# VH-VL binders against Alsin (ALS2): the designs that were tried, part 10

Target 1, 196 residues: Alsin (ALS2), of Homo sapiens (Human) (q96q42r690to885)
Amino acid sequence: GYIASLHELATTERRFYSKLSDIKSQILRPLLSLENLGTTTTVQLLQEVASRFSKLCYLIGQHGASLSSFLHGVKEARSLVILKHSSLFLDSYTEYCTSITNFLVMGGFQLLAKPAIDFLNKNQELLQDLSEVNDENTQLMEILNTLFFLPIRRLHNYAKVLLKLATCFEVASPEYQKLQDSSSCYECLALHLGRK

## First folded at step 1 (VH-VL)

Design p13 (framework fv_pozelimab)
Fold by ESMFold2-Fast, scan of step 1:
Structure p13 (fold): chain C 196 residues (1-196), chain A 118 residues (1-118), chain B 107 residues (1-107)
Amino acid sequence: as target 1 above (196 residues)
Amino acid sequence: QVQLQESGPGLVKPSETLSLTCTVSGDSISSYYWTWIRQPPGKGLEWIGYIYYSGDTNYNPSLKSRATISVDTSKNQFSLKLSSVTAADTAVYYCARDSYDWEYFDYWGQGTLVTVSS
Amino acid sequence: AIQMTQSPSSLSASVGDRVTITCRASQGISNYLGWYQQKPGKAPKLLIYAASTLQSGVPSRFAGRGSGTDFTLTISSLQPEDFATYYCQQYDSYPYTFGQGTKVEIK
């Protein structure tokens, strides 16, 4: 039901924020602090990834807090925090996914200099845990791809929760239409970005 | 006030299934996450898993293959089954409520000691 | 899984003393940390959540601080009823994990 889906959203948003915060603080910031990361182009693309990632992390943190507040006082679909944040989330996710895709297309983590590669290998267990990759034989680059595309998986989760919320309303209602449209937008974005 | 109370056999034989029920009173089980936590004698706390009143579960990977948590909203209860028990499963078992907006535990049952022995 | 390490494992203090307990996470957990008090033979009781937020009904002499990997619980003026074992718990990621506990013995 309606409240069940909202609690699922709140719980998973807090967990997701934690993972992004860990990736930012334990992987991206230390990595970018290393000397001689690679070519100027590679470094600039990675810095863009980190910038967009940081923005996304901040918005997710704000959303989690706002959703908790909403659950105390409002019950109508048109007042939902996720609907109010839809444009910010769609834009932020798009900017992040574009930045990571550009970085990976231009050679990605494989083109980083030895100190960066050594850092990533040293932290492989942490990277594997954060990415939820269970196969111990998975290569570092596959772990990194899984980790940095976690935001796309989160878009699927938003689409699913919005669809669940929509089922609580009459199919002809404005609330149903708004929730269905938002769900379709998140799912379309996830599918588009996931195929790159 | 919300109260939680564990119930079930205090003695379970090795290889059998440990079954416990938590009865919630003072509030509806609906709209909350409900959790099982255990504490072997003289040792620390270990999270087992949770269930949302809708039936959605999440388990500690160390226990996932053996643990099943279920909820019965009509009885205001949730239950734990832990299969293939050994002496290592001897512990005080607690049921607890995850807080409304966070994943910490704001209400606990008194705990029930389960001894695994022949 | 995130390993939570507390120090000291035990301490003895007199009524009126300031007591500090430390909790360290093996990786960053932001502020997703709770502190619990457990008296002998009883269930744990929530004292603090979100690293520093005092639970309703808990005396103001209890205070939590920290973020990331290093956290502290301080009891500013120890009372006889504070004899207990204290546990930290991270709820940043699954599985939730607890520290091994710190036993506070009142002289």
Scores: ipSAE 0.000, ipTM 0.441, lowest interface PAE 14.8, mean pLDDT 82

Design p14 (framework fv_pozelimab)
Fold by ESMFold2-Fast, scan of step 1:
Structure p14 (fold): chain C 196 residues (1-196), chain A 121 residues (1-121), chain B 107 residues (1-107)
Amino acid sequence: as target 1 above (196 residues)
Amino acid sequence: QVQLQESGPGLVKPSETLSLTCTVSGDSISSYYWTWIRQPPGKGLEWIGYIYYSGDTNYNPSLKSRATISVDTSKNQFSLKLSSVTAADTAVYYCARDLDYWYGEDAFDIWGQGTLVTVSS
Amino acid sequence: AIQMTQSPSSLSASVGDRVTITCRASQGISNYLGWYQQKPGKAPKLLIYAASTLQSGVPSRFAGRGSGTDFTLTISSLQPEDFATYYCQQYDSYPYTFGQGTKVEIK
């Protein structure tokens, strides 16, 4: 049902927000606070990643709050960001994925200076936990790639939940069409970004 | 030393648009997120919204339908327009700098002196 | 929106006293909390961010603690210039919200 699917969306959005907040506060912020992180170009690319990541995190937090408000029958902040402001949401995901892809193409985490590599190795257990990588023999760089591409997985999750919500409406209804269109947009973006 | 200075009319008639400008000196406006905060006389603080030099904005939902923040990098200024004002919009309006949005330290480290805007006919 | 509640709303103290102000968030905000000091007729001044980090130039007698939902600001030895209104602010999620303020008055 509709309410059950919305509860699923809200619950998973809150969990995802918590995970992104942990990545931001425990990994990205401390990492960029280190002295002699790398070359000016590498540092600038990583700072761009952090900036786009923070913006995405805050929008996801806004969406989670909106869903919670809607489910509890509160009238304020009732707009579902994923539906009503989908272009803003999609743009934020696109900007983030573009920034991480640019960083990785230019050498990524492997080009960071020793203090940064030492920091990442010291926090490998946390990185593995946050990335949901179960094989503890996985290399650091694979863990980092999995972690920083989690937002693409979330786009697939959005598409799937939106399709589930659509099935609660008549095929000819405006609600069905809007949910279908939104699902297609999120899925197409996820596929496009996943090829980079 | 970075300084912020608000400017604009101190009196606005009900139903009109309140327009304020913040001038930034001592540093480039292109480096930070910039915010507007207001305080009705004798009351607490209310966040209005922010802008980044790229044009990215975010607003308090309570004001989103009426508030517009814009930036002019050539003049090192950012501005607030608040439409359809009422007596409830009477407040001291502050512009401020966001400490570090990139890391999520969205505390405000530098503030303008504030400008009182009275909504009255 | 996250509601921020401060206690007490006002308190009277003497120079040299230890003053503690409490701030409570309606939901978990991790350490995304700032404290501000506002003197009559002046703009607020940032004292502390990230719940416990002193802003540059702020005297060491100011200390912040807490995480999650419960936060405190402590002034270990109140000075004449510390009589002011203090506000907490959460920046975990939009919209950013402030507490109602705590006025620290001379006895």
Scores: ipSAE 0.000, ipTM 0.442, lowest interface PAE 18.4, mean pLDDT 84

Design p15 (framework fv_pozelimab)
Fold by ESMFold2-Fast, scan of step 1:
Formats: C-alpha cells, sequence, structure tokens
Structure p15 (fold): chain C 196 residues (1-196), chain A 120 residues (1-120), chain B 107 residues (1-107)
C-alpha cells in the first residue's frame, strides 16, 4: 500500500544518507587533508566534487528526517519534496553529477599524486564495501567510479518508488498522473546524468 | 478560529538581518506547514518558504541562501530571518498556514502582514 | 519555475456584472491551482483551491474552472465587496508561484 511504499522510501533514504556520510567522513575528508594531492587544477576539481557531495549529503539527510517525521505523525495529505520535484532537490543532484563528470573528464582519480593513490589503495576494502562491488579483483578506478556515481543509482530508486505510489491511485486520477510524471522526471534525469 | 499575527522591526538597515515572528492562536502549531510570503509595494506575491512543525523546511531557491525559517512549538510561533538585506527586500511580509492538498499547499489562513522597509 | 500569467491586469466593472479572470501556467499543473482575493491594505483571502473547489464561507457567485494550463475565475454577479485584486497560485511544484494579479475596479 501507500504507507508501506513511504516506509520503503524513508528506510532506503536513511540507509543512503548513512552511506554518503561514511564516504564523506572516511574517504573524501581524509583524502583532501593529504599534503600532496596533485596539480592545482586536479585538486580544485576534486574540492568542487567534495563540496557538491557534502551539500547533496546534507539534503538527503534532511529529506530522510522529513519522511520519518511524516510517517511518525501521518496525516491524510502531506507534501513531500520528492513528489513536487523541488528545484533544490533536483538541482543538488544535477550539480553534484556535473562536478564528478567534469573531474573525471579532466583525468579524474588517475591524475592524483602518489600519496593520494596510496591512501585509496590502503582503503580499497572499505571502498569496495561502500560501493557494493562484490568482485575483489575489481580495479581501483572502477570501484571509485561505481562509488561516486551512487547518487545516479539513487535517482532510479526514487523513480521506482514513485511508480509504486502511483499504483495506489486510479489511473484517471490527478494523483496517478502526478506520480507518473514525477517518476519519469527522475528517470530521465538519471539517464541524462548517467550518460558519462 | 485560527489567527496569525506577525511581529518584528519595521525598519532594517541594508546588509543587516531581517527578523520576523508569527504567533499562532486558536489552534496548535502541530501537524501543519507554516509559510512566509512577501509583497513589495505595488507588486505581486512571492513565496519565501515553509516549515513543518517538526522543523523541516523548504525554501524558494531565489531566497534559499539568505532565508532561515524556524519553529518554536512551546510558544506556538514560527520565525523568518533574512540575511544581507537590500532595498529590494522592502515588502509587506505575511505569515500563513499551508494546508496540504495531495502534492502541495494552498494558504488558508493569513496574518495581517507587516511592512518591513530596508533603508539607511 | 512555473510562470503564472493573469489577464487582464485590470478591469472596470459595475455591480451586477459578470467578471471573468484568466490564469495561464507555463506548464501543466493539473488542478493544483488556488485563487485569492486581496482588498487594499488587507491580507489575501483564499477563495478557491483545487482549481474549482470553493473554500468554506466563500459566496457561490465565485466559480473556478480549468485544468492543465488554462484556468478562469468567474464572479457571476459582482457585488460592492468584490472590488479587489485577485491572484492565482500554482501548488503543483516548488517554488510555489503566483500570477501578477488582476485588479477589479468599480466603473
Amino acid sequence: as target 1 above (196 residues)
Amino acid sequence: QVQLQESGPGLVKPSETLSLTCTVSGDSISSYYWTWIRQPPGKGLEWIGYIYYSGDTNYNPSLKSRATISVDTSKNQFSLKLSSVTAADTAVYYCARAYDYVWGSYFDYWGQGTLVTVSS
Amino acid sequence: AIQMTQSPSSLSASVGDRVTITCRASQGISNYLGWYQQKPGKAPKLLIYAASTLQSGVPSRFAGRGSGTDFTLTISSLQPEDFATYYCQQYDSYPYTFGQGTKVEIK
């Protein structure tokens, strides 16, 4: 039902927030604290990625808290950020994905200096765990790509949950149409951003 | 009946922070969204943002970097702070209750409005 | 952001006249549209929500129509207390946006 689908959204949002928080605290923050990361251009692009990642993480945390609040004191009709295609919500995802794409196009993690590469190799097991890469023989760069494109994967998850919510309404209803439109929007954004 | 009343300084200097409070009476602040809307003299209405009684907020992107809305359920109040104000922020500021209808909110009860002038 | 365009910007009418105000959205908003009345020096008052549903206490001479992008507010027999500025508001998506207003003036 409708409430069960909202519980799924809230539960998975909290888990996703936890994962992004771990990436920020255990990977991005320590990495950027290293003395010799690479060229000025590479470091600046990585700092932009970290900045947009942190902003996205904060927004997802707020969204998860909002969903939990809603479910604890459920009322008949409520506004959810994801259902309304908040420009803040969609813009944060777009800004983050643009920053990581720009970083990768300009050479990405492969252009980092030895101390940074050594740090990433030392933490490869954690990176694999966080990225959900099961093959232990997967190359470091492939693990990093998987990890930093997790937000695009999350957009696909939003689209799927919105479709489940839509099935709780009659096809002719405005509610059904709005949820379908919202799902299509998130899916289109995910496909557009995932083209890298 | 539900009543809302804005309060705060009517004059704010450029670059300072505009601070307004809305007092809700006739019903609990709980279980509703509460919103701020402004209207520059002789112009139309602009939505600023809302807050759910739990503290969750959403802002108009044009004001997000400067606007902060907070709620105090013990006083049945919610407040707006708008930083780094300029003459363009001169407006009548309204607080209102946002009533949920499926996706969004329409505003069913409004305060009387308070004029805030930004000038040196 | 969704742009809401109202027409006319102002109109002059006499008591007893039928008045129609139009509101157009720059993209489809289904029926997520409200209408507000604002008298000089007063806060706006909700008249209609969900494009066509009258708010409790609003006189039946007010009627809303429309869906998608084109909406109208009709006052079937204008009364002296109806001279005001009217605003439409979409609540389909963030940020919420209002039309620029239609001023209904006494002729």
Scores: ipSAE 0.000, ipTM 0.442, lowest interface PAE 15.3, mean pLDDT 84

Design p16 (framework fv_pozelimab)
Fold by ESMFold2-Fast, scan of step 1:
Structure p16 (fold): chain C 196 residues (1-196), chain A 120 residues (1-120), chain B 107 residues (1-107)
Amino acid sequence: as target 1 above (196 residues)
Amino acid sequence: QVQLQESGPGLVKPSETLSLTCTVSGDSISSYYWTWIRQPPGKGLEWIGYIYYSGDTNYNPSLKSRATISVDTSKNQFSLKLSSVTAADTAVYYCARDLRFLEWSYFDYWGQGTLVTVSS
Amino acid sequence: AIQMTQSPSSLSASVGDRVTITCRASQGISNYLGWYQQKPGKAPKLLIYAASTLQSGVPSRFAGRGSGTDFTLTISSLQPEDFATYYCQQYDSYPYTFGQGTKVEIK
């Protein structure tokens, strides 16, 4: 149902925000504060990742707060902020995913200096928990890849929730059309950004 | 952390152009709106105008004929020029981020402000 | 331009008091209203946007209510750090306009 799907969107957005906040505060900020982190190029790319990640985290936190407000009243589906301001979401996710992809293509976490690798290994259990990796034998680099590509998974989740919302309306309705179109846009972006 | 810092002369002569620059650190100027607000001593706040990082601007009609806001993405800066100043333009000038989140707009990060006195 | 009128212009209160500030718009602005706090010599700080949504990091003792033309900011239990001037701002239409400010002073 409609209200149930809205609660799913709100609840999962808040959980995702908490997870991104933890990654930012417990992993990215401490990592970047280390001395002798790597080459100048690697450090600059990682700083760009952290910058785009912080921006995305802010957007997600604000969206979660706005959904809480939305749920206190019955608003038209077309006034959902993820529909009305989809370009803001698409741009923020694209900017982040581009930054992480550039970092990884240039060697990523494997090229970090020993102090950084030691920090990541020390926090491997936290990284595994945050990434929702269930196999305890998973290698550090695979855990990091899973963790930093969580935003792509979230785009897929947006598409699924928007599709659920669409099914609550008549196929001929403007609401159905807008929700279906938006779902397709988020899914297409997720597939595009998730390429190897 | 995002920080904004205003810079420019604290004293401008009547009829000349007031010129201020805001330097943004901690995040890229890209994809955001940036605004100037002023506050005459002992008085309230007055919105001057905004600029989107692409160069698109909008101004308070009361200042539109004299105000120009520009952006330099390579320096992570945006600037205000206010021509033909008078004593009435004496104020603390603030730069701020105009966060256009969804259908809402609000100023979430502000510079510390810089006092500009218009006097001969 | 939309005129924003605040009342009172100033008030005196003690720590622990409940303080209410009112803001009225000259025309309907839905929920496109923010509240800012300004301490002497400092830049304004965003407290509330969308009339009632608390900005991250702002204490829960601050609450905004209202829609359309009539808005209030309430501080449920005034703390020493809350003595400041408070401004409402509409962002429904250009130019953006602020209220005249309400100064909350120690009694």
Scores: ipSAE 0.000, ipTM 0.454, lowest interface PAE 13.7, mean pLDDT 86

Design r02 (framework fv_erenumab)
Fold by ESMFold2-Fast, scan of step 1:
Structure r02 (fold): chain C 196 residues (1-196), chain A 118 residues (1-118), chain B 110 residues (1-110)
Amino acid sequence: as target 1 above (196 residues)
Amino acid sequence: QVQLVESGGGVVQPGRSLRLSCAASGFTFSSYGMHWVRQAPGKGLEWVAVISYDGSNKYSVDSVKGRFTISRDNSKNTLFLQMNSLRAEDTAVYYCARDLWFGEFDYWGQGTTVTVSS
Amino acid sequence: QSVLTQPPSVSAAPGQKVTISCSGSSSNIGNNYVSWYQQLPGTAPKLLIYDNNKRPSGIPDRFSGSKSGTSTTLGITGLQTGDEADYYCGTWDSSLSAVVFGGGTKLTVL
């Protein structure tokens, strides 16, 4: 049903926020606190990634809170913040994905100095847990790629939940059209960013 | 029946402040995003600001950023626009509007006039 | 000037058909829903078209909207003297994080 799909969106958004907060506090912040991370260019690109990641994390946290408030009261489908201001999410996700892509193009995590690489290796089990990588033979760089591209996976999840919400409305209705169009928008963005 | 009623407009000197209000009735106010749109005398429509249904997200046009603040009180079904450091170019009729979908406005108030003059 | 481009004026006789164009870019019309508003002299704007081509309750079917790529049009058939007004297109602009309007088109019924 409609309420069940909204509950799924709210629950998964809060869980995703918790995961991003853990990545920020346990991986990204300690990593950037190290004395020798690499060249000036590498450090600047990583700091840009961290900045965009923090902004995205904040936005997702606000969205999760809004969805929880919605479930405690009766609200119309068209009032969902993800639908009303989808450009806010699209822009935030695009800015983050652009920053991580720029970092990776310039050599990414492989160009980090030894202290940074040692820190990441020491925390490999945590990185695997956070990235949800089940194959214990997966190399560190693949784990890091999976971890920092979790937001793209979340865009696919938004698209799927929006499609489920659409099935609660008549095919000819404006609500069905809006939910389908919004779903397509998130799916297209996810595919575009995933091919960078 | 949906109704939006603006108030708080008037004539003020440059550099002064005004607070506009929009009283909403006939719908569940807390379920809708709300906008302020203005129109200078003889000119077209210019979007000013938006606030999400719960007040958590806000956007405004660059020319008013840092001077104007949009807010809402869902317990009173009221939308506000706090206008500080007013300039002659802020002279306009200010409309509140209900967000139907992503910047589309299904209901508009009748507007309140703000004149900034010496 | 306005982010969205409309002709400043259009005119026709009663009973005729007119179309009003509105052009933008991928960040606005191309990726977002378009609405059209009618503003009669001395009044607040009124929604005519939303979601590119939908009419609110109470709007006659002689008003229609369409969108193709980065452009949209408002069509009015069976033109009446009461249609004499300013018409505005509007949409969200993703790059500006703002709602943008066309400059408006004054429709004169001759």
Scores: ipSAE 0.006, ipTM 0.451, lowest interface PAE 12.7, mean pLDDT 84

Design r03 (framework fv_erenumab)
Fold by ESMFold2-Fast, scan of step 1:
Structure r03 (fold): chain C 196 residues (1-196), chain A 122 residues (1-122), chain B 110 residues (1-110)
Amino acid sequence: as target 1 above (196 residues)
Amino acid sequence: QVQLVESGGGVVQPGRSLRLSCAASGFTFSSYGMHWVRQAPGKGLEWVAVISYDGSNKYSVDSVKGRFTISRDNSKNTLFLQMNSLRAEDTAVYYCAKDEYYDFWSGYFDYWGQGTTVTVSS
Amino acid sequence: QSVLTQPPSVSAAPGQKVTISCSGSSSNIGNNYVSWYQQLPGTAPKLLIYDNNKRPSGIPDRFSGSKSGTSTTLGITGLQTGDEADYYCGTWDSSLSAVVFGGGTKLTVL
């Protein structure tokens, strides 16, 4: 049902927020606090990634909290932020994905100086846990790529939830078509932004 | 063909009540959010209220809270606005308007009725 | 006083181009999609633009919309006398939990 799909969205959004918060507090913040991270250009690109990541994390947290409050009867229904009448949420996803893609295309984490690489290697087990990489032989750079592409993977989940919401309506209805179109937009964005 | 036809307007004294109706046809009424929008003589558009597809969620502008109640009867394809404690400031043409979304409103109206006039005068 | 700010009037000759601006804040235009409505004298409003820049079926391509930050613009090219109307921008305001409109712009084609 409709309510069951909203519960799934709320539950997975809160879990995702928790994971992003852990990445921010355990990896990004300590990493950027190190001395001699790399060249000025590399540090600037990484700081842009961290800034966009923090903004996205905040908005995801607000979205999860809003959904949970609604489902517990504390707050009445509002516009769904994953639908097109909330452009700030979609733009924040796009800005983050653009920043990480630019960083990775310009050489990514390989451009970091030795102290930063040493920090990441020391925390490789945590990075594997956060990225949900189960192959213990996976290289550090592959783990980092998986971790920082988690928001792009989340776009697939939004697309799936929108399709589940659509099943509450007749296939010929305008409501079904709107939800299906929104789902396709998130799926296309995920594919576009996930290309290497 | 989508049609929205408002009725129930008229001339009424301050403090009295009116009930507006909007008869919908040409679409699955029970699947869409519905709005009331008003326009005072020579003035711009002012949003009044919205009701979700199933009637479970309702919102209204602060100036009418406690006085106006939006409701719907999906079995009759009809939207209502119960207006109590009417004031001179409520004088306007009242439009019925269709949202393009069902539960959470789009913030825009793809179809409008022709409006019904409410005049509050002594 | 309207939450969204529009110029009260604009005018141009037939065949020319006009733009109508609409300014808001982060709680409305900045965070939400914008729509535009045309109201011909003595008639109900009609949807011209939705989702910032999309046209419903039946709206000519000479009408266009754009959004940048907390402002939005309606563009009309190839002006016709039948375009004389009041034009309104509208959007959801997250702070007010309400749909808000601009004060309207009277377009005169002379």
Scores: ipSAE 0.005, ipTM 0.452, lowest interface PAE 14.2, mean pLDDT 83

Design r04 (framework fv_erenumab)
Fold by ESMFold2-Fast, scan of step 1:
Structure r04 (fold): chain C 196 residues (1-196), chain A 120 residues (1-120), chain B 110 residues (1-110)
Amino acid sequence: as target 1 above (196 residues)
Amino acid sequence: QVQLVESGGGVVQPGRSLRLSCAASGFTFSSYGMHWVRQAPGKGLEWVAVISYDGSNKYSVDSVKGRFTISRDNSKNTLFLQMNSLRAEDTAVYYCAREDYGDYWYFDLWGQGTTVTVSS
Amino acid sequence: QSVLTQPPSVSAAPGQKVTISCSGSSSNIGNNYVSWYQQLPGTAPKLLIYDNNKRPSGIPDRFSGSKSGTSTTLGITGLQTGDEADYYCGTWDSSLSAVVFGGGTKLTVL
């Protein structure tokens, strides 16, 4: 049902927001607080990644709050931020993915100075836990790649949940069309961004 | 040029209403959460209210709850604070401020402020 | 009174260094990142420090921030007469669900 699918979206959005907040507070913020991160160019690219990541986290937090409000009994037909502001969400995801791709193409985390690499190694268990990487033999760089590409996986999840929500409406309805269109947009973006 | 300009302040009697405006320019207003912060004469800063980038979420301090309403019009790049049932304790310079996208709200851009004086 | 405690005033001579303290609890400084603001007489506040110890573009390196436990400090070296201002610490308070500021510290450069 509709409510069950909305509860799934709300639950997974809360979990995703919590995970991104933990990455931001426990990994990105402390990392950027170190005195010797790397070259000026590497630091600027990482700061750009952090800025875009923070914006995306903010929007996801707002979306989670909106869903919680809806499920608590404030019933609005178009209360889902992901539907009302899909272009803002798509743009924010695209900006983030572009920033992380640019950082990684320029050498990524491997270009960081020793203090930064030491920090990441010291926190490897946390990084592995946050990325949900189950193989304890996975190398640090692969853990980091998995972690910072979680938003692309979430785009695919949005597309699937929106499609499930659409099935709760008559095919000819405006509700069905809007949910289907949104699902298609998120899936398309996920495929294009995931190609890199 | 990136700036915030407040207006609408003035001298009013207790119990009256005022609506403050904050005009934003030089950045994508609809992408930022916005705040009101006030400062009573000779006193420190006091956070008043926040509104999310899309207007869907609003929070205010308990002392103004039910009397003050924060709102925004993204098509006009304008933030508002509707102040009803004004009290002498509301006398302050009111600043609008732009939040950064960080984990915790801090303010990277401030307006010059508009003065509200509530006198008996 | 303010949730965050700052000394009401501090003074030093030009060229000297000074530190301004700000103390709170686990619901604010203890679990959250801290910002510092400078307010020159008759002007709006200006961001000096964010995320405990980071400077925005245009803020000279003689301004620094640090955090330990439930307290934070703003350090200013090479004091100039133009630094005379009120300084405020600020952070999120999870129990109040609000941004909280310190009571402010007036810096006099004599």
Scores: ipSAE 0.007, ipTM 0.442, lowest interface PAE 11.2, mean pLDDT 83

Design r05 (framework fv_erenumab)
Fold by ESMFold2-Fast, scan of step 1:
Order: structure tokens, then sequence, then C-alpha cells
Structure r05 (fold): chain C 196 residues (1-196), chain A 119 residues (1-119), chain B 110 residues (1-110)
């Protein structure tokens, strides 16, 4: 039912927040604190990725908290950003995906200097665990790509949950239409960003 | 209004099995994740296991993996804990608890059922 | 040994304020939301605080929670004899893939 689907959304949002928080605290923050990461351009692009990533992580954490408050009987429907199709929420996803795509197009992680590559290799087990890559023989660059494109996969998850929520309402209802429209928007955004 | 009632506890010898039940009422059981938490005599709370609202995902503490299985029957509003290969260290009061949020809190608890493993 | 560290006991007089600390690491308190539980003698635990600082319906303003880094605190003002209980912090631990509780703090109202 409706509440069960919202419960799933809340639990997976909190788990996703925890994963992004781990990436930020254990990978991005230590990586950027290293000396001699690469060329000035590469470092600036990576700093932009980290900045957009941190902002997205914060918003996802706020959204998860809002969902939990609603489910605990506090009626804060206006705070359920995903159901409201907030431009701020979607813009933050778009800005992050644009930053990671720009970084990767300009050579990405392959152009990092030795200290950065050494750090990433030292943490390969953690990177593999965080990215949920099951093949132990997967190369570092593929692990990193999977890890930093997790937000696009999450957009597909949002679309699926919203469609599931819609089935709890009659087809002629305003609620059904709103949830269908929101699902379509998240799916379109995921497809658009996934092509980059 | 929300009630959780545990049953199935008792005294058993090491190596035997026991099945605990938790009967839920006063809310839509199938909308909530459910947890088992235990407390050894005079000790603190220890989380045991959780099951998602639809039964599709489960987690448990490492010390009971392979021995304990959490399950639920949404048609009967009942949560279960199958405990196999019981050890003296499993002696505790076992509480069932509702998870309003899978990862962050347990908002309603049952009264508990006592499991004693001794020879 | 509990994964989350709490003092074993705390005490104060009626009407006073107490704070109960709970310390963990980045994999639990640092990266996740914290709840606090009250267990009166001979009873099941009761949720007192969730999402670091929120109160369920029926919990008075005297109870508050806060989180900073890898530590969290429960604050109780205007102590009453009915507040005598064991208090537990709890959160999800990403490294263990499970929920963890603190060791518990016994509050005595003198």
Amino acid sequence: as target 1 above (196 residues)
Amino acid sequence: QVQLVESGGGVVQPGRSLRLSCAASGFTFSDYGMHWVRQAPGKGLEWVAVIWYDGSNKYSVDSVKGRFTISRDNSKNTLFLQMNSLRAEDTAVYYCARGYDFWSGLDYWGQGTTVTVSS
Amino acid sequence: QSVLTQPPSVSAAPGQKVTISCSGSSSNIGDNYVSWYQQLPGTAPKLLIYDNDKRPSGIPDRFSGSKSGTSTTLGITGLQTGDEADYYCGTWDDSLSGYVFGGGTKLTVL
C-alpha cells in the first residue's frame, strides 16, 4: 500500500544518504586534502565535483528526514520534495551529474597524479564495497565510474517508487496524475543524464 | 492502541530450537519494518534482526547468522524468530519492536518473552 | 563492550538538569540519525527521541537530543522522580550492517 511504499522510499533514501556520506568523508575529502593531485585544471574540476556532491548529499539527507517525520505521524507533506517535484532538488542532481561528466570528459580519474592514484588503490576494497561491484577483478576506473554515477541509478529508483505509489490511487484522481507526472519527470531526467 | 505481544519463550537445553512469535494489532502491520531486540539478565539492549515491511530484505547481528531466521506473515499480522542451535549466551528477554524508519528508530515495543538456555 | 559508549550512571536532584552522552564513530553516529530510548524498571523500552532531536507525540519538551560529529547527547530538564530509568542511545552502523545500542545509563533522581 501507500504507506508501505513511502516507508520503502524513506528507508532507501536514508541508506543512500549514508552511502553518499561515506563517499564524501572517506574518499572525496581525504583525496582533495592530498598534495599534488594533478594539473590545476584536473584539480579544479574534481573540486567542483566534490562541491556539487556535498550539496546533493545534504539535500538527500534532508529529504530522508522529512520522509521519516511524515511516517511518524507528523504531517509535513510540503517537505516531501520528491513528491512535490522540487526544481531545487532536481537542479542539484543535474548540477552534480554535469560536474562529474565534465570531469570524466576531460580525462577524469585517469589523469590524476601518483599520490591520488596511490590513495585510490589503497582504498580499492572500500571503493568496491561502496559501489556494490561484486566482481573482484573489476578495474579501479570502472569501480570509480560505477560509484560516481550512483545518483543516476537513484533517479530511476525514484521513478519506480512513484509509479508504485500511483497504483494506490484511482486512475481518475488528482493524486494518481500528480504521481504519474512526477515519475515521468524523474525517469526523463535519469535518461537525459545517463546519456552524458 | 498499537500493541505487540511476544510469545514462545521458555527454558531449553543448549543445541535445541525455539520459535518466537509477535502478534501485532492496532496498526497496518504490512506497512512497517519489524525488529527483534534482546536483553540478557542485568545487561543492556542488543539488536538481533530486522525484516522489511514485505519480507524482501533482512539483516541480523553476526553472532546469530546461520542460527536465527527472522520472518513474517502479513496475512496474520505476525512476526517470527526461528532460533536454532541455541547457546547459553542467547539467554535473554526478547522484544519485538516496530520500525517507523528502518534505519533510525523503534517506536513501539512489546512486553518481551523470556528465553533461558541452560542444562 | 558496546559499540556506542555511554556513562554507566548519572544522578541529580529533582528540578535540575542532566545530560547523558553517547559516543561512537563515523560508521554509526557520524553518518546516521540517532534515537534515544527510556526503559523504566521492569518495563519494555520506549522511544524518547528520534532523528537526533525530534520528539514523538506525548514526549514533553523537557527531553531534548543533539548530535555533533560522532557524539550525541540526551538532555533532561526539570527532573522528576518518574524520570528514573535506564537510557539508551541507538543508531544504524554501516560497517556492521545492523542497528547498535549504547551500553545504557542509569539515571537516579536523588
Scores: ipSAE 0.007, ipTM 0.490, lowest interface PAE 11.2, mean pLDDT 84

